VH-VL binders against Uncharacterized protein At4g14100. Designs and how they scored, part 3

Target 1, 181 residues: Uncharacterized protein At4g14100, of Arabidopsis thaliana (Mouse-ear cress) (q67yc9)
Amino acid sequence: DEPVPTPWPHQFHALMFMNYSGDLSMIDLWYDWTNGRNFNIIQEQLGGITYDLEWNNGTSFFYTLDESKSCRSGQLEVGILRPNWLDGAKYLGQQNVSGFLCNVWEKVDFIWYYEDVETKRPVQWIFYTGREAHIMTYEVGAVLEDEKWQAPVYCFNKEKKSLSTKGALSEFKGYKEKAAL

## First folded at step 10 (VH-VL)

Design p1 (from m1 with heavy chain I34M I114Y)
Fold by ESMFold2, look of step 13:
Structure p1 (fold): chain C 181 residues (1-181), chain A 125 residues (1-125), chain B 107 residues (1-107)
Amino acid sequence: as target 1 above (181 residues)
Amino acid sequence: QVQLVQSGAEVKKPGASVKLSCKASGYTFTEYYMNWVRQAPGKGLEWIARINPSGGHTYYNEKFKGRATLTADKSTSTAYMQLSSLRSEDTAVYFCARDLKYGRWFSSPGYFDYWGQGTTVTVSS
Amino acid sequence: DIVMTQSPSSLSASVGDRVTITCQASQSVSSYVAWYQQKPGKAPKALIYGASTLQSGVPDRFTGSGSGTDFTLTISSLQPEDFADYFCQQYKNWPYTFGGGTKVEIK
């Protein structure tokens, strides 16, 4: 009688409040399994915006649109999270989270996931790195316009890619991206 | 080429303050947290604090709260640490070190891939 | 604070030897461990992150393993440039903490 986690819808938008030990951000998550793409638009508190654009073919971009025109790009062997990525997660029982009664699962080396028992919607997830994401809105079926998914031209510069790719490739290899497998 | 160039050695008396600098180049300054770590003579490494240069958020090791103050200047890509009420026990080499803020699926930060050359601070009567 | 207990404190070895250094965390840190090499008068250099992933440019004679509380750095065939101090670090919980170090000396 272990509850079954709800697979992610193929397309949704979530607004997330992210707390990393007081380092706060608001994140627009656009998940689009249908088109093989995932976008986190990260507004840091009193800071800049980082664009995290991921493709199911393994292409990965982290970029800014400010004066720095930075881009870290890489090519990974794994794609974006599958809708059923919680398959095989370890059930940890029920907990009250921010006044919501939630079923809790753990995907080892990745995340703790909190789903409202009544509505089956995500309430919170906590990354193993210590970032706590609070789901503020959850808009099933929402789609971001195709034009918004284009990485800027400076993500395709060999010199910039070489510098950024070194960091990006090393980072991705370090965590093995277990949740995407 | 990534560089973290730190200010020169300092000699201070007990009770004084010191302000160390770390100038970053060869990468986007706001893409990384900046940390300060010290190593007393013949001792191991101690993490002091971290700053997010993007918005200025800081997080301090409890052992240094109230004495250490981190700041960053985005326009010059320079991080600073001020340490006040210096004691002889604060004699150490002080390093700045960066860690990546965002990896895929929020898989970072925490480990330091580049370090400055270190600044020796000597506190003596 | 998570205590990182590193063993041995020192060891003597010859070029070509296999060297093993261990690090034990006082509570689980999952795979959030890094290893650094430090030569006298120099800043630490990153070797391993995520317990087992090599930093770019680090020779493959360095390997890391472990998860939870017990971690190992292995140098499969010691080279002259490998005589240095080695430190583990956990980055699972605040504050970040380091092991006490292992000095690897020439025999």
Scores: ipSAE 0.811, ipTM 0.881, lowest interface PAE 0.8, mean pLDDT 89
Fold by OpenDDE, look of step 11:
Structure p1 (fold): chain C 181 residues (1-181), chain A 125 residues (1-125), chain B 107 residues (1-107)
Amino acid sequence: as target 1 above (181 residues)
Amino acid sequence: QVQLVQSGAEVKKPGASVKLSCKASGYTFTEYYMNWVRQAPGKGLEWIARINPSGGHTYYNEKFKGRATLTADKSTSTAYMQLSSLRSEDTAVYFCARDLKYGRWFSSPGYFDYWGQGTTVTVSS
Amino acid sequence: DIVMTQSPSSLSASVGDRVTITCQASQSVSSYVAWYQQKPGKAPKALIYGASTLQSGVPDRFTGSGSGTDFTLTISSLQPEDFADYFCQQYKNWPYTFGGGTKVEIK
C-alpha cells in the first residue's frame, strides 16, 4: 500500500519560511485543533507583522498591531483545517528535499505536501498559488497562551464596517473547500 | 470606501520617460499588492508588474525588459510606476489595481478587486 | 505565457436575455480565473474570482463556472446596466494574462 500523510497533531507550533515569487516572510504557525483555533503570525521581509487569526466556527481576523490599527474580519463558511485534511491526496513517490527524503502527496489544485519519511514531519509545502513554505521548526504539543489569541478591540468597532464586518474577507471564500475535499 | 486615484494624462515623445502615480485610500495600503495593468486602444489588458508596498518587493512582466520601475510611498499611500524608453506602442491607458497580499496560504491572490480610473499615456512624435 | 482565448469578441443581446461568454486557457489554470466588467472610460470592475466566486456587491445574475482550461461567465437575465466589455483573467502563472475581451451590445 502507498503511504498516507500523517495527520496533523492536534496542537503544534511551526516556524515557516515562505517564498512567494521572491516575496519572503517568516510565519509562526500555531495550530490548535483542540481549542478550534489557528494563528499565522507573519513577519514580512523589510515589512511589518500581520496577524491572521482563524477560529473553527468560521470567524477570522486579519490585523496589525502597529499605529495603523488595521483590521479586517469576516465569517467564513468553513473552519480551520482538520488534522486529516490531506486524506485522499495522491501519492507521488519520494523525493529528496532540503536534505530530507520525503514522501510527496498532491491535492489537486491545492498543494504538494512533502513529509520526511523517517520522522513524519512536514518539510515543505508548495501551494498551487505558487507559495512555497519551508518548515524550519516543528514542535508537536506546543500551544500559544490563551491571552495571545484575542483580536484587538478595534477589530470590533462599528465605525469600520467596510473592514471589520461580515464580508470584509470575501476574498478568502472558497479556499478551504478545496482543502477539505 | 476603497479608492485608487491616478495622476492625469501624459503626452510624451518617443524615448522619454513617464512616471505615473496611484494614491490609495479607504484601506490599509500595505495590506495589498499594487499592480499595474495597461490597455492599448481597442486592445485587451496587459499586466505589467506588482509591488508589495510593505517591503518594496517587486515582480515584473519580462516583456518590459526593465523599462518599468515600481515604487511605493507608505507615508502617502501612493504607488508609482515609471516607464522609460517610451515608444508609440506604449500608448495606452494605464491602471493601478490592488490584489490581496495575504489570503492565507490556501487561497490565491492575483485577481484585482479594485482599480484606479486609469491614466492615458500618449506617445507620439 | 498562458493565453486566454475569449469568445465571442462581441455579441448583441436584449434585456432579459441569457448571455454566455467563454474563456479557454492554453494550459490548465485550475480555478485561478477572474472576470471583470468594464464600461467606456471607467475602471474595470471585478465580478468573479476563483472561477466561480461572486465578488461582493455583484448581482447574482452573474455566475462563473469552469476549471482547468474552460471557463464561462453567464448573465442569466441581461439588465440595461450590463451592456459593457467583459474580460477574463488567469492568475495561476506569471505573467498574469487576460482574455481579449467581449463587448456586450444592445440588440
Scores: ipSAE 0.614, ipTM 0.870, lowest interface PAE 1.1, mean pLDDT 91
Fold by OpenDDE, look of step 12:
Structure p1 (fold): chain C 181 residues (1-181), chain A 125 residues (1-125), chain B 107 residues (1-107)
Amino acid sequence: as target 1 above (181 residues)
Amino acid sequence: QVQLVQSGAEVKKPGASVKLSCKASGYTFTEYYMNWVRQAPGKGLEWIARINPSGGHTYYNEKFKGRATLTADKSTSTAYMQLSSLRSEDTAVYFCARDLKYGRWFSSPGYFDYWGQGTTVTVSS
Amino acid sequence: DIVMTQSPSSLSASVGDRVTITCQASQSVSSYVAWYQQKPGKAPKALIYGASTLQSGVPDRFTGSGSGTDFTLTISSLQPEDFADYFCQQYKNWPYTFGGGTKVEIK
């Protein structure tokens, strides 16, 4: 039988290096299925920090904590990725990646997923958009303190001009649904 | 609400340089990529380059590498494109256009949801 | 570079007509295709992204379909304000590339 992707732990922390055609960023990923939330803290190279907060009820926040105090929020039709979101992915065989022997799966038009054969840890994610994520750390069971999950108050101010329910959120509709299939 | 306002028309001689500006408003400037696209008279659209206003990272169409330089001023929410060694073939309307920047790893930037009004650049001897 | 071959280059139609424009990519671009409308002297306006997702504020008479190499923009019932140029774009691979355009003229 072909190997299947290891379901995500219900809670984990990962630090990943993201490369998008040379546009580099470090992403602090906190996945918390137990509490129905996901957090990407994105440090752009020589740039700012963007916070991507996602709730399993479909509510998402994209905000900064700098002087701009920008926030975009919206309601998506789907929640965070389920632990077994890679179920049904096509197995492509084994490949050595960054010195790790990996099992490789593909979700067509979405992602190539590389998992270390021995430890079952994710090693690399290559998205069809060209983004390449390198998993630098992987801590199963790690949980971010509850107070760190709070969106800033200005995210809830409907009168704030910097708040938008459109834009990037609209992009997630199709891809989120595709990933959840 | 979102607006991209570009600088005025330019007339240049071959070999000269031109610097165009694109002032953004109605959104957070650093949260979107800014692209430059041109359209020669009666022709199609041609993508030139993209800049991340946050950190300043740029990515160029190979065709324009060495001649096009993108910059961005966060304090004024203004993107710039300088094109050097101008040729008659560079005669075109130049547009700035934003596209979505990375939010989540499955986002798909690359299409342009808002455009500037365009700047006509004429290169003639 | 990925070549986007757009057809037809021009067409004549009447109000109420169903209009179909096609774009063929030289290689697979998955669903990373956008469609734009451009009127004379104006900037392009986004209509469709992700091959089939309607841009906010765009009438639902515009529909996009396709994946891989073959894509279609359809106007179910042409309105007077729809006479314009239309362009497809792929954003799967660098450099981003556009189709040659289609001029929709009044018959």
Scores: ipSAE 0.749, ipTM 0.901, lowest interface PAE 0.6, mean pLDDT 92
Fold by ESMFold2, look of step 11:
Structure p1 (fold): chain C 181 residues (1-181), chain A 125 residues (1-125), chain B 107 residues (1-107)
Amino acid sequence: as target 1 above (181 residues)
Amino acid sequence: QVQLVQSGAEVKKPGASVKLSCKASGYTFTEYYMNWVRQAPGKGLEWIARINPSGGHTYYNEKFKGRATLTADKSTSTAYMQLSSLRSEDTAVYFCARDLKYGRWFSSPGYFDYWGQGTTVTVSS
Amino acid sequence: DIVMTQSPSSLSASVGDRVTITCQASQSVSSYVAWYQQKPGKAPKALIYGASTLQSGVPDRFTGSGSGTDFTLTISSLQPEDFADYFCQQYKNWPYTFGGGTKVEIK
C-alpha cells in the first residue's frame, strides 16, 4: 500500500532557498488557507525583492516596493492550492535527498514533491522549469498579520504611484535589515 | 509601450569581437530575464544566453560559453551581448527577447513575449 | 539538447484555408511549447504559449494543441496577414531550442 502525502497545514510559514540553475533567491512563503490567501516574498541574490500575493478568489499581484513601484495584476479562474492539492499525485518511491529519506510524488506539468518519511515535513520540491526549492524552515500555524496582505495602491490605479505603500510590508527592507520610522 | 531597440548592423572580420545593445522601455527592466537569440541565413533560431538584470546572473548555452558575455545596465535599461573570436558561421541576425521571471506557482519563465528588431552581424574576410 | 522537428518546411495555401503545422520533440517537454510568427525583416511575434494558451491580442483563428512530444499549430481560416514563417520552441529544458520553421506562402 502506497504512502499518501500529508495535507498542507491550513496556515504555515516556510523559508525556502530557491536555486534555478545558479540563479539564487530566498523566499518567505506564507500559506493561509483559512483566509484564502498565499504570499511569496522573493529576495533575489544581489537583486531586488518581488512580492507575489495570491487570493483564493483568483486575484493575483506581483509587485515591488522599491522606487520602480511596479505591479502586475490579474484575475485567474483558479484559487490558491488547497491543503490536499497532492491528492492523486503519482508516487515515485523513496529517495535520499540531502541526508533525508523522502517519499516522492509527481504532479505532472507542475512539481516533484519530496516529503521526509520520518517527520512528514516537506524537504524539497522541484518545479517543472527546474526551479529547486529547498525548505529551510517550516513553521506550522504561523500567521502573517492581516495588514501585511494589502497590495499597494498602484496595483489598482497607476496614478497612485506617488502615494504611500503603507501596510504592505512597508518596513521590510530585505533579510536581516529593518527600517526605523 | 513595450519596446526593445537594438543597435545597428555590424560588419566584422574573423577573429574580431562585436558588442550589441538592446535598450528596453515601456516596462520595469528588472521584472524580466533578457535573452539573446540568433538566426543564421537559411537556419533556424538558436538561443545563446540569458541574463537576470536584477542581480546580473547569467546562463549560457554551452555552444557559446567562453565567447559570449552578457551584461546589463539597470540605470539605462540596456542589455549587452559581446561575442568574441568571430567566425564566418557567426554571420546572423541577433535578437534580444524578454521572458517573464515569475508567474503564479513559479510557472514562468521560458517563452519570449517581446523581441527586439534584430541586429545583423556579418563576418567576412 | 532537445531537438524540435518541425513539418512541413513550407506550404502553399489560399485565403480561407485551414493550415496545420506540426512540431515533434526528441523527448517529452510536457506542455512547455511556444509558437511564433515571423515576417521578413520583422521581429518574431508570440502566438501561443503552454502549447495551447493564446497570447493576448492574437486572433482566435490560431489554436495550439499537444502535450509530451507532438504539438500542432492550426490556423482555422487563413487571412492575408497570416502569410509568414512560423516556428515552435520548447522551454522545458536547457538550452531552449526551436523548430526549423515553416514558411506559409500564398498559392
Scores: ipSAE 0.771, ipTM 0.862, lowest interface PAE 1.0, mean pLDDT 88

Design p1 (from m1 with heavy chain I34M I114Y)
Fold by OpenDDE, look of step 13:
Structure p1 (fold): chain C 181 residues (1-181), chain A 125 residues (1-125), chain B 107 residues (1-107)
Amino acid sequence: as target 1 above (181 residues)
Amino acid sequence: QVQLVQSGAEVKKPGASVKLSCKASGYTFTEYYMNWVRQAPGKGLEWIARINPSGGHTYYNEKFKGRATLTADKSTSTAYMQLSSLRSEDTAVYFCARDLKYGRWFSSPGYFDYWGQGTTVTVSS
Amino acid sequence: DIVMTQSPSSLSASVGDRVTITCQASQSVSSYVAWYQQKPGKAPKALIYGASTLQSGVPDRFTGSGSGTDFTLTISSLQPEDFADYFCQQYKNWPYTFGGGTKVEIK
């Protein structure tokens, strides 16, 4: 039988290096299936920090904590990725990536997923958009303090919401739906 | 409301340089990419380059590498494109166009949801 | 570069007509295709993104379909304000590229 992707731990922390055609960022990922929440803290190279907070009830927040105090929020029909979201992915075999022997799976038009054969840790995620995520750290069981999961108060102020959020949220919904297949 | 307001028409000689501006308003300037696209008379659209106003990262169409330079001023929410060594073939309407950053690995940005009104650049002897 | 071959280059239609415009990519671009409308002397306006998602504020008579290499923009019932140029775009690979455009004229 072909190997299957290891389901995500119900709680973990990962630091990722993201490369998009040279546009670099560090992503602090907190996955918390137990509490139905996911958090991406994105540090752009020589830029600002963006917070992408999503809840399993479909609520998402995309905000900054700088002087702009920007926040885009929306209600999606889907929640966070389930631990076994890679189920059904096509096995492509083994490849050596960044010095790690990896099992590789593909979800067509979505992602190539690289998992270390020995440790079963994710090593790299290549999205069909061309974005490449390198998993720098992977801490199973790590949980972010509850207080840090709160969107800022201006996210709940209707006057602070951007009308340009609709398109981005729609694409996010579509992405998650595709990932769930 | 989102607005991109571009600088006025330019007339240049071959070999000269031009610098166009695009002032953004109605949204957080640093949270979106800014692209430049041109359209020659009676022709289609041609993508030139993209800048991330947050950190200043740029990505260019190879066709324009070495001639096009993108910059952005966060304090004024203004994007700039300088095009050097102008040729008659550079005669076109130049547009700035916003590109979504949201979901850089949760969505698929790359389309342009808002455009400037365009700036006509004429290159002639 | 990915070439987006758009057809037809022009068409004549009447109000109420069903109009179909196609774009064929030289290689697969998945669903990373957008459609724009452009009126004379104006900037392009986004209609569709992700091949089939309607841009906010755009009438639902506009529909996008397709994946891989073949894409279609359909106007179910042409309205007077729909006479314009239309362009497809792929944003799967760099550089982003556009179709040659389609002029929708009054018959």
Scores: ipSAE 0.778, ipTM 0.908, lowest interface PAE 0.6, mean pLDDT 92
Fold by ESMFold2, look of step 10:
Formats: structure tokens, C-alpha cells, sequence
Structure p1 (fold): chain C 181 residues (1-181), chain A 125 residues (1-125), chain B 107 residues (1-107)
């Protein structure tokens, strides 16, 4: 009889206000399970923009488009979060958050997740690293056009390093390879 | 090749201020937070504060709030820490240390993967 | 502040010995613990993060374990270059805090 978290829609856009102990950012999250891709576009308060582009084949890019032209890239053994990545989360009951009555779940070593009881929309999630994401807009079915998903050329000039998800993240069900096994 | 090169040793009188520098090279300066950590002679390590060099946001250990001031200059890839109202117990080696801001699933930051060589500050009457 | 209690404060060991250093947090820090090595007169060097993940370029004789409050660093076969101070750090909560350190001396 405990509520279960609503699976993520296969495609959506969310605008998030992120607060990390007063270090503020606005994030555009484009989730696209259908095409195996996930994009966080991170605008820091009075600062630069970091692009976090993730592919279901495990390719990962963190880059900028400013004069620094930085890119950190790698190859992970697992892909993006599956729609049912909250499977197995521990229900913590209901809590009022910013005037919304929410069901609350915990996915250990990852996240506390707050879902509005009435609308079933995410309201807030808090990463174990201490970042608090407040969902400002939530557009189910929104799709970012394909050309926007291309990493810049300087992400490809450097030899990629193989990366492991061992440690805190290796247990998550959201990875396509693990969920398929 | 990542390098964090710190300014030279300082000798100060009680009540003075000191300003230490940490010049970064071999990586994109704004991709990491910059931290300051000190080690008094024969003692352990003590975290002082952190700056986000992208927008300049700072966060201080309450023990140092009001005395420590962190700044960063993106054009020279240099972080600074000023410590005021010095006293003898501030005698220590001061390190800068970086931590990655963003990992997959927002799994960073928190641990320091590179440290500067340290700057000795001696406070004596 | 989370207190990190590190033991022992010092030890002497021979080349080839197995060495274990422990660190206990005053409250749960989940897996948010790092280990550092500091040689005399040198900057600290990261060994392990996330309690058990080996930093790139660190020899596999170093291992970390633990979650919650109890953490260990093990050197499976001590080498001459391993004489140093070792310390743990939690990065779950502000402020970041360190253990008191362990001096490892090679006989």
C-alpha cells in the first residue's frame, strides 16, 4: 500500500534550480531514453556554463563552449538512468516541501526524491553529495533537436580514458546494461 | 600536467595579515573548486575554506569565518587566501587543493585529487 | 563537526608487512571518505576516494574499505617508498574534517 515512485517519462525537459550550500546554478535537464541520451546544461550563478552530455553506450562528456574550450571525456560501462531507476527506493512517508505535499523516497548513496502527491510530478531531489535540485518546470514529451546533442570537436582530439562506475554508483538500477542483465 | 604552485614562505608578527597565492596550470581552472587546508607543526590537517572560481562563491569553515578571505583570478588561474589577525597558533603550512565540481550523476565533489606544495607561515613576536 | 578518529597514531613495520590503519567517524558519512599519503616535506597525495576506489596511478597494494562510520586503509605488502604519514578525510558534511594521522615508519 505504499506508493511507488512514478517512472520517468521516456522524454522530458526540466528546468532545475540547484543549491549546493549557497553555490547556485540553473540546470536544463533533457532526458531522452528513446534515443539513449541525457543532457544537463549547467549555468552557474555569475559564472560559466558546463555541458554534461551522457550517452546510453556509456560515452560521457563534460565540456564548455567558452574560450577555455575544455572537455573531459570518458567511457563508462553503463549508460543513462532508466525510466524505472527508482525501483527499490525506500519510502520515507510524506513531507511538505515549498507548499507541496510530497511522497519521499531514498535511494541510498544517491538521492532523496520528492514527488507531489496530487500531480505525481517531481518537486525536489537531493543528491547525497549535498546538491538540492528544485524542479521549476517539467515538460513531459519535450525533445531537444538532434543537432544540439553533438559534443564539440575538441572532445575528440584527446585519447579517451576507460572509466569504471565502481563505488557509490555501481549499484544503481538506472544503467541500461545492468537493467538488461 | 596538473600543477598547483604556491607562493613562498612568510614570517609575520601577531595581528598582521598574510595573503597566499596558488597558481594553477595543466587544467581548466574553473572546472574545479579550490580549497585551502593547513597543517600546524606536528598536527593534523584542517580545512579552511573553498571557492568556486567560476562565479566566486565561497564557503568557510566557521572556525575561520571573518578572518579568512578567498578570491580567485580567472585571467591568471590564481587562487588567493588572506588570513587576518594572525596569532601564534596560525603558524602552519598552508596548502591549496582542488576538487572536481561535476561528475556523472552529480557524484562530485569532496576529495582533493591534487595539492600545492604548501606555504609555510610563521607567526612570531 | 564530524570527528574522524584515526588509529594508530604511529607504527613501525618491515618491508613486506601488511599494515592496517583505521578511521572512525562520529556519525555516518556513508562512503564519503578519502585517504591521503604525505611524505616528509611534501604535499599530500590522494590514494583512495569513495572509501574504496583507488585513485589513478596508485599501486594496487593500497586498498580501502568501510561504510557508515568505520573505515580502513590496508597496505598489503609494505614497500620502502610507503613510509609516510597517512590520513583519512570525510567529505559528507561541512566542514570537511581529517583524521589525526598515522605515521608509518619502515624498520
Amino acid sequence: as target 1 above (181 residues)
Amino acid sequence: QVQLVQSGAEVKKPGASVKLSCKASGYTFTEYYMNWVRQAPGKGLEWIARINPSGGHTYYNEKFKGRATLTADKSTSTAYMQLSSLRSEDTAVYFCARDLKYGRWFSSPGYFDYWGQGTTVTVSS
Amino acid sequence: DIVMTQSPSSLSASVGDRVTITCQASQSVSSYVAWYQQKPGKAPKALIYGASTLQSGVPDRFTGSGSGTDFTLTISSLQPEDFADYFCQQYKNWPYTFGGGTKVEIK
Scores: ipSAE 0.819, ipTM 0.887, lowest interface PAE 0.8, mean pLDDT 89

